# VH-VL binders against q9m4b5: the designs that were tried, part 11

Target 1, 129 residues: q9m4b5
Amino acid sequence: MQQQGSKSGSEMEVTWEDQQNINIFSRLNNRVHDLDDDIKSAKEKCENLEDAGNELILADEEMVRFQIGEVFAHVPRDDVETKIEEMKEATCKSLEKLEQEKESIVTQMAALKKVLYAKFKDSINLEED

## First folded at step 5 (VH-VL; framework fv_tislelizumab)

Design s23
Fold by ESMFold2-Fast, scan of step 5:
Structure s23 (fold): chain C 129 residues (1-129), chain A 119 residues (1-119), chain B 107 residues (1-107)
Amino acid sequence: as target 1 above (129 residues)
Amino acid sequence: QVQLQESGPGLVKPSETLSLTCTVSGFSISSYYVHWIRQPPGKGLEWIGVIYYSGSTKYNPSLKSRVTISKDTSKNQVSLKLSSVTAADTAVYYCAREGYSSGWLFDYWGQGTTVTVSS
Amino acid sequence: DIVMTQSPDSLAVSLGERATINCKSSQSVSNYVAWYQQKPGQPPKLLINWASYRESGVPDRFSGSGYGTDFTLTISSLQAEDVAVYYCQQYYKTPYTFGQGTKLEIK
């Protein structure tokens, strides 16, 4: 049982609920690490597609050189604009979903930290990598 | 190695919905655009529409109210549905890949499937 | 929609002679024109893209030229296997549109 204002060692005993909260925090922390890799990849793709689209708007040429993997092709500007816009929309929407999921997880982790640090103080370290 | 093959019913009744499937091998439909083109007997070619990487579609305005193109990436298949058919929809229907080496043109075509609209 | 008009509708040429097919667009399509060959019972086959670029595997007797609104497909020395219907196509704007076709026959 927790005693009011007490800092005794008995209040630092891990309860079943505390153990579950620590386990949940660890699970969420691992999930955030995986999610960060996906977010970084999606951001890079989204930015590259936005840059490609902007370069196309500034170009005076009606044919553009487009790279897919190791293949370069000369293609109509209007078709490339349509393909870039579609790829951009798909990638940027995916990025939004990943970012919202991360925000939700980080919020949950912050709440768990407050609960666990209030009880265990400096005897527990909940670091994010 | 690259192959597209159309399939569907040879005969469809007026007012019904025509359903065709394009089965792809040798490439992924998640990496290429797939188009549908048709050709009435003894006549020229008419572009129907396209499905993009994301699953977004664009249709010929003359057919837009009746046509739906969709895909199942797990089966590597593209489908065409054309509603409220009439005798004017009698044609050979082709699916074709838009290839980058050919400048966004139709570098590979299916053999075509013949559709007759008749009662 | 961009309208593509071919001329002539049909053409008879002797073996070994030059065949010329014309294609006109209702508005400028720059060089965004392709040519296809279609034989009976077969799908169309891409011959030329970007108005003048011959596809891999296409014989060098086939050539394309033109820019803007006027385009030409030329077969420098007709062979028996070239008997087919030929179509031009613009891909400058959707909907993509084709010419009505030119039937090439041996005289």
Scores: ipSAE 0.000, ipTM 0.488, lowest interface PAE 20.2, mean pLDDT 80

Design s24
Fold by ESMFold2-Fast, scan of step 5:
Structure s24 (fold): chain C 129 residues (1-129), chain A 119 residues (1-119), chain B 107 residues (1-107)
Amino acid sequence: as target 1 above (129 residues)
Amino acid sequence: QVQLQESGPGLVKPSETLSLTCTVSGFSISSYYVHWIRQPPGKGLEWIGVIYYSGSTKYNPSLKSRVTISKDTSKNQVSLKLSSVTAADTAVYYCAREGYSSGWLFDYWGQGTTVTVSS
Amino acid sequence: DIVMTQSPDSLAVSLGERATINCKSSQSVSNYVAWYQQKPGQPPKLLINWASYRESGVPDRFSGSGYGTDFTLTISSLQAEDVAVYYCQQYYSRPYTFGQGTKLEIK
């Protein structure tokens, strides 16, 4: 059934479906903020791993010292090569998935805004990235 | 209203090729990803592969040498072919949509079609 | 391949009581986990995706949580219609993989 959305005499006719769309938009908007932090972190890790890999190309020591995140280590070069490759694959794949998820969510939010604004016009205020 | 419906032969002999069709309505396969998933009797779910709106495909590595997914956009149909079948391929086969309405993954599934591989 | 392991394999819960199903991944899958409900003779039905986002039309008694390798599906007040097999699925990496399933029954 149709429901009233305003106490002030400006009555907005809100359906159950409209309320669900508003709720979904709110949840997606919260996730976008979380994703931005995760994407920033993942990008930094990918860049650090690329830099560490490049540094190894120039090294001729049996033992190398490098930093990944907050860790400094003196390890055999072969172990470092393996570790960097594994971490880079995992982190870059994670970054790709996070970016894909954000793109999907932003697209969904745009679609929800279009539907809600078409019905409610200026009577509804939804955040936009 | 979104609907997917699988169809196929039901019975297939060992070593032959299984061919299934998924017919969709309520959306265009030019705008969505469509996946194939199967479920052997009394067991869990196994992802087979996906076809993107672009026509690109990705397959489960365990099946990649035997599986082909294709589509006919004019008929709004997605097809699955699995060659050299054995009794292990006996399962209910589902097609499912990867949607964007409430999030990712399989928001709509077909009813499933039963395939028995037996001599 | 990423292995998804559910616990318990089966669960009996009284009507109105809380049901909890766990899912563990063999490696981090971020929040790329979905939960499905399957009744005999029917296809799976998506309940939750992105670990915690309830699909439209799904009752609010269903909730999901988790990140990384540990995930949980909770039914806050079990109803008779909730009798089914529940599956978790990761979609972080292909091939997509499912848990073995948890059979939920009324006690």
Scores: ipSAE 0.000, ipTM 0.515, lowest interface PAE 14.8, mean pLDDT 80

Design s25
Fold by ESMFold2-Fast, scan of step 5:
Structure s25 (fold): chain C 129 residues (1-129), chain A 119 residues (1-119), chain B 107 residues (1-107)
Amino acid sequence: as target 1 above (129 residues)
Amino acid sequence: QVQLQESGPGLVKPSETLSLTCTVSGFSISSYYVHWIRQPPGKGLEWIGVIYYSGSTKYNPSLKSRVTISKDTSKNQVSLKLSSVTAADTAVYYCAREGYSSGWLFDYWGQGTTVTVSS
Amino acid sequence: DIVMTQSPDSLAVSLGERATINCKSSQSVSNYVAWYQQKPGQPPKLLINWASYRESGVPDRFSGSGYGTDFTLTISSLQAEDVAVYYCQQYYSYPYTFGQGTKLEIK
């Protein structure tokens, strides 16, 4: 026999593909929250390293006190400056990548909203948390 | 035609680093998430980690200190490195894709590659 | 981590009879549950995703249901080729976790 299940169905009813798109949107929204936490952490670290570097530039001492566990060491300013710069570059580059990934996901969510709202309009509400 | 194919050494010595490669065809790793899953002999499935289309990674906390997942988009390959292996790491290792934007979980798996950790 | 627990560990069902496998999560996973079939020497095969949506090419005797913490895979009329180990999986949060598996055998 012919497949007749769709003949009596409404065009406004949720299809399997529509439910997949709704579920994908929900999943992407959950992923954005994880990324937001990671981005917040990375931003804070990047800013702290920038501040540390600026404080070091303003210091008039050639030796900097550095704590490793319970041991305190005095190290040359240039060594600390190099380490801070390396950590800053790594952290700020990671932040950029996380922000790019979030932008990609947000773009995907916008595309899914467009598809779903075109079909359901007032019948669906895709809210971001 | 979508295919994933794992490859690597069948035998690895304790304390060494295990290195596996997943070669994919029929899709781009720039458009999909690729996961690694393993299965010890006679046991169930354990998720190892994932690499996103963007290159970002997430690892199982139980393995995080020892595992690295990376990719080479020009070769369409995903790699898994697991350091400091022990007999507990003996398993069949699978790579599988996830269509994040399509909503498909592990819709395609590699055939698996057997890794035995033994002296 | 979210723990996925299947019941029973093993099940024997006669050909043509209904088989039911249950999966419980330690916390709500909404409908983010997939079911896999694994035969000896083969990788797992995706049967159901989003708790109840059958993968293309999977026979309609396979169905999934559930939401929140309780999920079920049903095979309405067991065929010989259905002998396998079945796994549930949550993909609500990382790390992804699987049930321990249910071995389905013919009586």
Scores: ipSAE 0.000, ipTM 0.513, lowest interface PAE 16.1, mean pLDDT 80

Design s26
Fold by ESMFold2-Fast, scan of step 5:
Structure s26 (fold): chain C 129 residues (1-129), chain A 119 residues (1-119), chain B 107 residues (1-107)
Amino acid sequence: as target 1 above (129 residues)
Amino acid sequence: QVQLQESGPGLVKPSETLSLTCTVSGFSISSYYVHWIRQPPGKGLEWIGVIYYSGSTKYNPSLKSRVTISKDTSKNQVSLKLSSVTAADTAVYYCAREGYSSGWLFDYWGQGTTVTVSS
Amino acid sequence: DIVMTQSPDSLAVSLGERATINCKSSQSVSNYVAWYQQKPGQPPKLLINWASYRESGVPDRFSGSGYGTDFTLTISSLQAEDVAVYYCQQWYSTPYTFGQGTKLEIK
């Protein structure tokens, strides 16, 4: 500690470029929040489809109970297998993409922090929640 | 270098089956999703369907009764077949890759192939 | 099916001025919205995904915003090469659907 008091200030000038980088960081941080919610939802769907597929493999019945919207139907096993595979392929792949997108954004945010902290050091605080 | 190239007949007669091929290079169709999108003259974009890396497919419900998407991994080609064509099927047809480099959506597109349905 | 509606259908903006294009979905699509630029004789080019994430190599004058049902594409300072048709697209659920397009012209 060398000085305390409001009269001592930073001589750093915030450029337009710096402000844009701060704004980009804020937008990416908001996207990470949305991604966390979407990842949670996609994980639940992927796990439910995996469980449904596994239960179907173990079943020895020709007809199975399958939910279509709010209606339950008894349909041939082969039709249910095809539907589960379609949904699983789309949903579990979407989960993979969401997880990779989050990693990409977190990496970009880390790069922006490095640039901003190198110039402003401890004088800047970036929200990371 | 990633490239997608559509090919097929420029002219198809009404009631016939339209057959298009998308040939890719620089990546394997065993590792990516490939989509078909079309655009009628002077109009917007319409999603036709996708083939996943597993070979499973999803189609636009408006076209589902007429459309089939398939692939030949040994030739690195994706095919689109659309049966019972009418003048409304006249469009530029594109294939596009769903990738991972950024955006997770259509990161590379073919140049498009023009299909005219006429007698 | 989710319907995507853009406004305006066409827009004329002077060079250096701000251009704003709006896109509305018939139901919530979270932030699963992409924006494309299409020039005559070319396939569409992805500009923005996840409503606001700019694709690599896309100039920083392009920005996207929105969540749920209301989305906006902004070009902060129009350049001559920005003359094109712009499309929004939802990829929240299949079938994937596009807006009708907005034609951007120099005033």
Scores: ipSAE 0.006, ipTM 0.515, lowest interface PAE 14.3, mean pLDDT 80

Design s27
Fold by ESMFold2-Fast, scan of step 5:
Structure s27 (fold): chain C 129 residues (1-129), chain A 119 residues (1-119), chain B 107 residues (1-107)
Amino acid sequence: as target 1 above (129 residues)
Amino acid sequence: QVQLQESGPGLVKPSETLSLTCTVSGFSISSYYVHWIRQPPGKGLEWIGVIYYSGSTKYNPSLKSRVTISKDTSKNQVSLKLSSVTAADTAVYYCAREGYSSGWLFDYWGQGTTVTVSS
Amino acid sequence: DIVMTQSPDSLAVSLGERATINCKSSQSVSNYVAWYQQKPGQPPKLLINWASYRESGVPDRFSGSGYGTDFTLTISSLQAEDVAVYYCQQDYSTPYTFGQGTKLEIK
């Protein structure tokens, strides 16, 4: 969609294939921005869960504090450890999926840019915004 | 190269425990997630559960009280046990890999093993 | 659980014509939808991942689209080998769930 107009009669011809490539680039660019937000959120949670799990390994207490909002409860360490492990696997797996998706999209966007810029040069703007 | 192969008894009696094995080659179950999915005759697909590379598991809540998934990394095998079976458990059972390089979904499936629950 | 509903249940299309299969989720699943092809006696085969990304080796005539709750699988020019049951699946949250399937036949 990011095609710059030129004067009528001097406009570069855009084929159906070119329009598809521009549309794909726009959709991928929008997805990358959504992914960046999701990745930041998932990364923070994954890191926090890894830290919490590591802290529990060093603890030698049968009961640990478990936080629900502003409230703490004392829960058996093994129960908390199992919950952290489950959440860590789910969240860190999600993070890796999101990062892999972004890498794939960025690679495809780069390929599309090369094709489109080779044909349109300065008459098209495919900025990642 | 990558292959998954399910095996187990084709016939199980009601109330007994179903035991299936998925034997893997071409990759290590220490580095991938392995899932179990089933398909009753003429019907759609139902996700049963997964075993992660760490050995941790997650199960479909509808089956959680009856399902156990385990693995033997030295034999490169994943096992499924389903207790207290009924006719509703008659299905083709598949194991499938969740691949990190192919979009993280079920990129390779076993051929499936047919299980009939009948007296 | 997230319910995946496909339409139509069955579809007959002439060779060379476009086939369109729809999939609707009971809640937003972002783009975490996959499409599978299953032929009699075979396991499902992954065709499309992340709603629109074609798996390696899958012919260009297969394409996927959608986001949120509404998803579509399109076969631009039906070939004889495309006769199969097609399933959509979400992996947004566990338990992972599949649509009921759409049977595609030659008219």
Scores: ipSAE 0.000, ipTM 0.520, lowest interface PAE 14.8, mean pLDDT 80

Design s28
Fold by ESMFold2-Fast, scan of step 5:
Structure s28 (fold): chain C 129 residues (1-129), chain A 119 residues (1-119), chain B 107 residues (1-107)
Amino acid sequence: as target 1 above (129 residues)
Amino acid sequence: QVQLQESGPGLVKPSETLSLTCTVSGFSISSYYVHWIRQPPGKGLEWIGVIYYSGSTKYNPSLKSRVTISKDTSKNQVSLKLSSVTAADTAVYYCAREGYSSGWLFDYWGQGTTVTVSS
Amino acid sequence: DIVMTQSPDSLAVSLGERATINCKSSQSVSNYVAWYQQKPGQPPKLLINWASYRESGVPDRFSGSGYGTDFTLTISSLQAEDVAVYYCQQYYSTPWTFGQGTKLEIK
């Protein structure tokens, strides 16, 4: 809505509101980077639990070795199946929420970027994935 | 500024339906999960349920047959209905926002609304 | 359901001294544990998430630790404003459950 010319055109001034929007964008960008780490971790965990559950369904064993970190236990198959399902529900739910949060933040960043670039064109550079 | 505010009747008769509203400002319920939690007098906290931004819900199994959580995105409001109430449902009822990860669970709470079930 | 059990039920600590509150889960909850502070007439306030990550704005005297079934909230140097009831919560498995609470008082 504010007219902005080329290099030799209209004078550009950064308002307090513009600076606030830039600061918000920076904070959201930092959050996305933190989320990417969490998403990667949760995705690997969710996939491992899904694989473990699928392997267990195909097994003929009544007792199975169950691993949490470096700890191993021999437990009845039904108990392991319940534990894997509980862990999968928790981890995959967490993954879904983290992915949805990232989509929401990316959408917010796109909106802020559109506003800022409309006013400043290539005179502003926003850090972004 | 993020705020949640519960409202509803302070007194409900046994066997009737309790209806509460959570009015939200400073964020959109289309972008966050909103939970209901209750606290009986002098007791601890009990999770009731959640409504996702998609409108999907998940309830505490102990309450599932009696509870319904819904939302009106145009009014930025989340509602709780609990049917067939008894004295055991007497509590302070809170709505709370789930923050930006499962670990930022309940980053903002409403002030709570007191509900007494008595004849 | 996962049962969360806190100890002690109540605790009296002198100003400036360390306060320690314990929370045990009936089964492993990994690091999916949060800690809340509740003062009379107020809603709970989130202090710690993911067992050990302090929420923004929470004083650094508050710290959380633990993994699996045993979790601890520590206040390194008790201040007068820390008088409250503290709750642990698991969000590893639905339904999400809270401990019974620990009342912290000044000696």
Scores: ipSAE 0.000, ipTM 0.503, lowest interface PAE 14.9, mean pLDDT 80

Design s29
Fold by ESMFold2-Fast, scan of step 5:
Structure s29 (fold): chain C 129 residues (1-129), chain A 119 residues (1-119), chain B 107 residues (1-107)
Amino acid sequence: as target 1 above (129 residues)
Amino acid sequence: QVQLQESGPGLVKPSETLSLTCTVSGFSISSYYVHWIRQPPGKGLEWIGVIYYSGSTKYNPSLKSRVTISKDTSKNQVSLKLSSVTAADTAVYYCAREGYSSGWLFDYWGQGTTVTVSS
Amino acid sequence: DIVMTQSPDSLAVSLGERATINCKSSQSVSYYVAWYQQKPGQPPKLLINWASYRESGVPDRFSGSGYGTDFTLTISSLQAEDVAVYYCQQYYSTPYTFGQGTKLEIK
């Protein structure tokens, strides 16, 4: 059929549900930015621990100078090796979880965009920044 | 098919060491983290510790002085040892895996093994 | 340690009605919360991960929400097979900690 009814007004009406979805999108967008900062910090720490571990493997000395960030220590090699391995596992696992959390939120945001753009089209602008 | 199966003694005497084994099939413990969780009768869940794919471990601070988790990759088994046991250690003990996906935290659990600490 | 507190301890709901279980953490855990269902004689079963992500094979009547310190598990239309104890868990930091559990019963 050639006539498919009215497109005026009612499809552009903002319902309570629509406003809720817009608010959820905004909240998730803010969380993604917070997660990016946390991911950056965790990635830097994970990288520093990997570097420290590799440096320790090359050392033949029983006592090693140990630095993570701004912390310096002179400790027995075996103690440093154990500590680095424990911290690396925990920190790199934390980084992985943060990245998975971000992926989860980005997927939710994409779903909300589809719903909102399908109804409002050019009448709404959802920016991720 | 992914499966985890706990095994060990049903009864342990006070002051002795509890030794449990988790045997897995359908995945390699070299690619997953394996956790131990326990549940005393009529109570909730308590996390004991984890062994990472690398062999490194992390323990609940309340149990750290008494707990050792280890693994044998050739047998695809994870072991839990808990020393100096008391009646408070009576519980069902579970092993569970943690995966790389956001949907896989403790996605598979063993059926649990009951441990009673009694003289 | 992060303490997880559930409310209520016990909940009786009629078949077909909505059940809501709350979980509060003693400090912010971001989205690092999972929900489990445990039936007598069985191990816990993962229902929800990342606060709101339903696991494969879990009915769509189950949903999770929340961020920071306040989390909710909702069952939109209770079925007989949903009778169980439900636990929330944080995995933001070690030691991983669980709520005390909420026992769900039919009225």
Scores: ipSAE 0.000, ipTM 0.512, lowest interface PAE 13.8, mean pLDDT 80

Design s30
Fold by ESMFold2-Fast, scan of step 5:
Structure s30 (fold): chain C 129 residues (1-129), chain A 119 residues (1-119), chain B 107 residues (1-107)
Amino acid sequence: as target 1 above (129 residues)
Amino acid sequence: QVQLQESGPGLVKPSETLSLTCTVSGFSISSYYVHWIRQPPGKGLEWIGVIYYSGSTKYNPSLKSRVTISKDTSKNQVSLKLSSVTAADTAVYYCAREGYSSGWLFDYWGQGTTVTVSS
Amino acid sequence: DIVMTQSPDSLAVSLGERATINCKSSQSVYNYVAWYQQKPGQPPKLLINWASYRESGVPDRFSGSGYGTDFTLTISSLQAEDVAVYYCQQYYSTPYTFGQGTKLEIK
């Protein structure tokens, strides 16, 4: 009998392992978005504290005028310097940890993406939007 | 579709203030950082400054006394003003976004607008 | 300010051959380095982020490596469309700074 024309010989089916990898990629992608927001916030704070510290070093006053909203306070320079340094160190260490976590996750995502795209090509969408 | 578009005068006289606008579509400037970068003819890239989603700004120290970056969230526009311009400010001016996919990287750029400072 | 220095300033490579561009920072920037490609009349295009992560849509022949102060962009097999100026950028600290650029040409 006449046979049907041959279809694609090897069509990939989603295995249990493939589904787990897709789920892991999705979870990691969500975490990267959260990390990007956290990193941007921490980076802005770290830079602002560094700027504040540098401006204070250039000031020649023992008492510093500090603005909090619409109120100005005069505080000892040494106290402000110490507080800024403590806040900067805490923020910069937090930034370092967030950066290390993002690096690890991005590396894992790249590996998963390579495996999944090699198997599924355009039939799967692994967007990082 | 994400797009950034710079606009402003092509010619500015020495000592005047340069005013440029970056109009964005496909995202909100209340959720992203927007940067200004310039490139003098035949030279490399120079970072001018950034406006954060909070409205806070950071400027290149070399330009800090002359630069103001602001935004109008209702129009989805970011503006750059550079005072006391000289021939050294002649450049292509770009606005660029920091996106979630790129972190602090410039994942989308405007096409650039050419500014010539001449009498 | 963190200074980014690229080498070489100009590079000529034959089609199909490997191109390597180096970038050195004046102090540690960890992995906070991006690479851009710029063709005449166009804005820069992001190729690599986080020193080694290839941006979506960028061909596999482009790769980045490095950590700390020494970074490399590699094009494994040069194609005609790769003729451009390449810039590295640090985004570890403001002001953000770029390398001076490397002009890549076909030999």
Scores: ipSAE 0.006, ipTM 0.532, lowest interface PAE 14.2, mean pLDDT 80

Design s31
Fold by ESMFold2-Fast, scan of step 5:
Structure s31 (fold): chain C 129 residues (1-129), chain A 119 residues (1-119), chain B 107 residues (1-107)
Amino acid sequence: as target 1 above (129 residues)
Amino acid sequence: QVQLQESGPGLVKPSETLSLTCTVSGFSISSYYVHWIRQPPGKGLEWIGVIYYSGSTKYNPSLKSRVTISKDTSKNQVSLKLSSVTAADTAVYYCAREGYSSGWLFDYWGQGTTVTVSS
Amino acid sequence: DIVMTQSPDSLAVSLGERATINCKSSQSVSRYVAWYQQKPGQPPKLLINWASYRESGVPDRFSGSGYGTDFTLTISSLQAEDVAVYYCQQYYSTPYTFGQGTKLEIK
């Protein structure tokens, strides 16, 4: 949560432009939280798919026990291998796009922090609190 | 003022369960991920596990069968239980916050609590 | 587990000169690397997150770069207060892992 700057004179007074920058920062900060949650979920899915694929590499059976998350099945090994590859590619592509969006937002937030801290210094907190 | 503080028994006997508590102030554990990390004497850092703001957990595979992390959001506390301890579990135990507002990772650590496993 | 390996283990650099610390992961971690500074008797301090994002209050002489398996922390002009141990950490995949640390000293 964002804290407002103190009002102690013209230098420390919040202008309309300052309020807009604070509002933009708040919106970007909320989006980064949502993105981090999505990114973490996608990373965990990629990790599980990689683990499942690695287990198949060691198997010499034509039929394998397949579990990913809460899903459980006994299926032909070649079918499972193909499915894991497809799911991994889709998840990794999604992850890349989410990471690119986060890079853009983090860069913009850093620029806004410089502007706001230069004016308000210690009287404003743009960190989670 | 963000603060994390570990508390525990200091000495634990082999085969018993180690119980540690991390008490948090200055933020809500319902909005942050909280991790447990340990450091055996003279060795590096070992990640134990995390509890997400959703309440889901993830543990280091090397410890998974012995570890439980839980939280009480009304008390703003995170707990770690490690069962069937041995001398190899002797270490300084830390809790740490993982922030996501700007991509922060372990932005705040507790001071650490020393645990010795000995009869 | 993803292994993080730092190089060099120790580094001596003259004041005002460029210091470079490397960190290599055993598999791709995308951009999910953080850098910490630890001075004797103090807890680690987060400097750089997400490979290249400087944390609030960190001087602009500190910069991070890298993607995939190779990451670098650079101090463009070493100051006396920068003497410390520096650690990289991946948070792409559990278990989270740290590099062994690099001790930065003044020549």
Scores: ipSAE 0.006, ipTM 0.503, lowest interface PAE 11.9, mean pLDDT 78

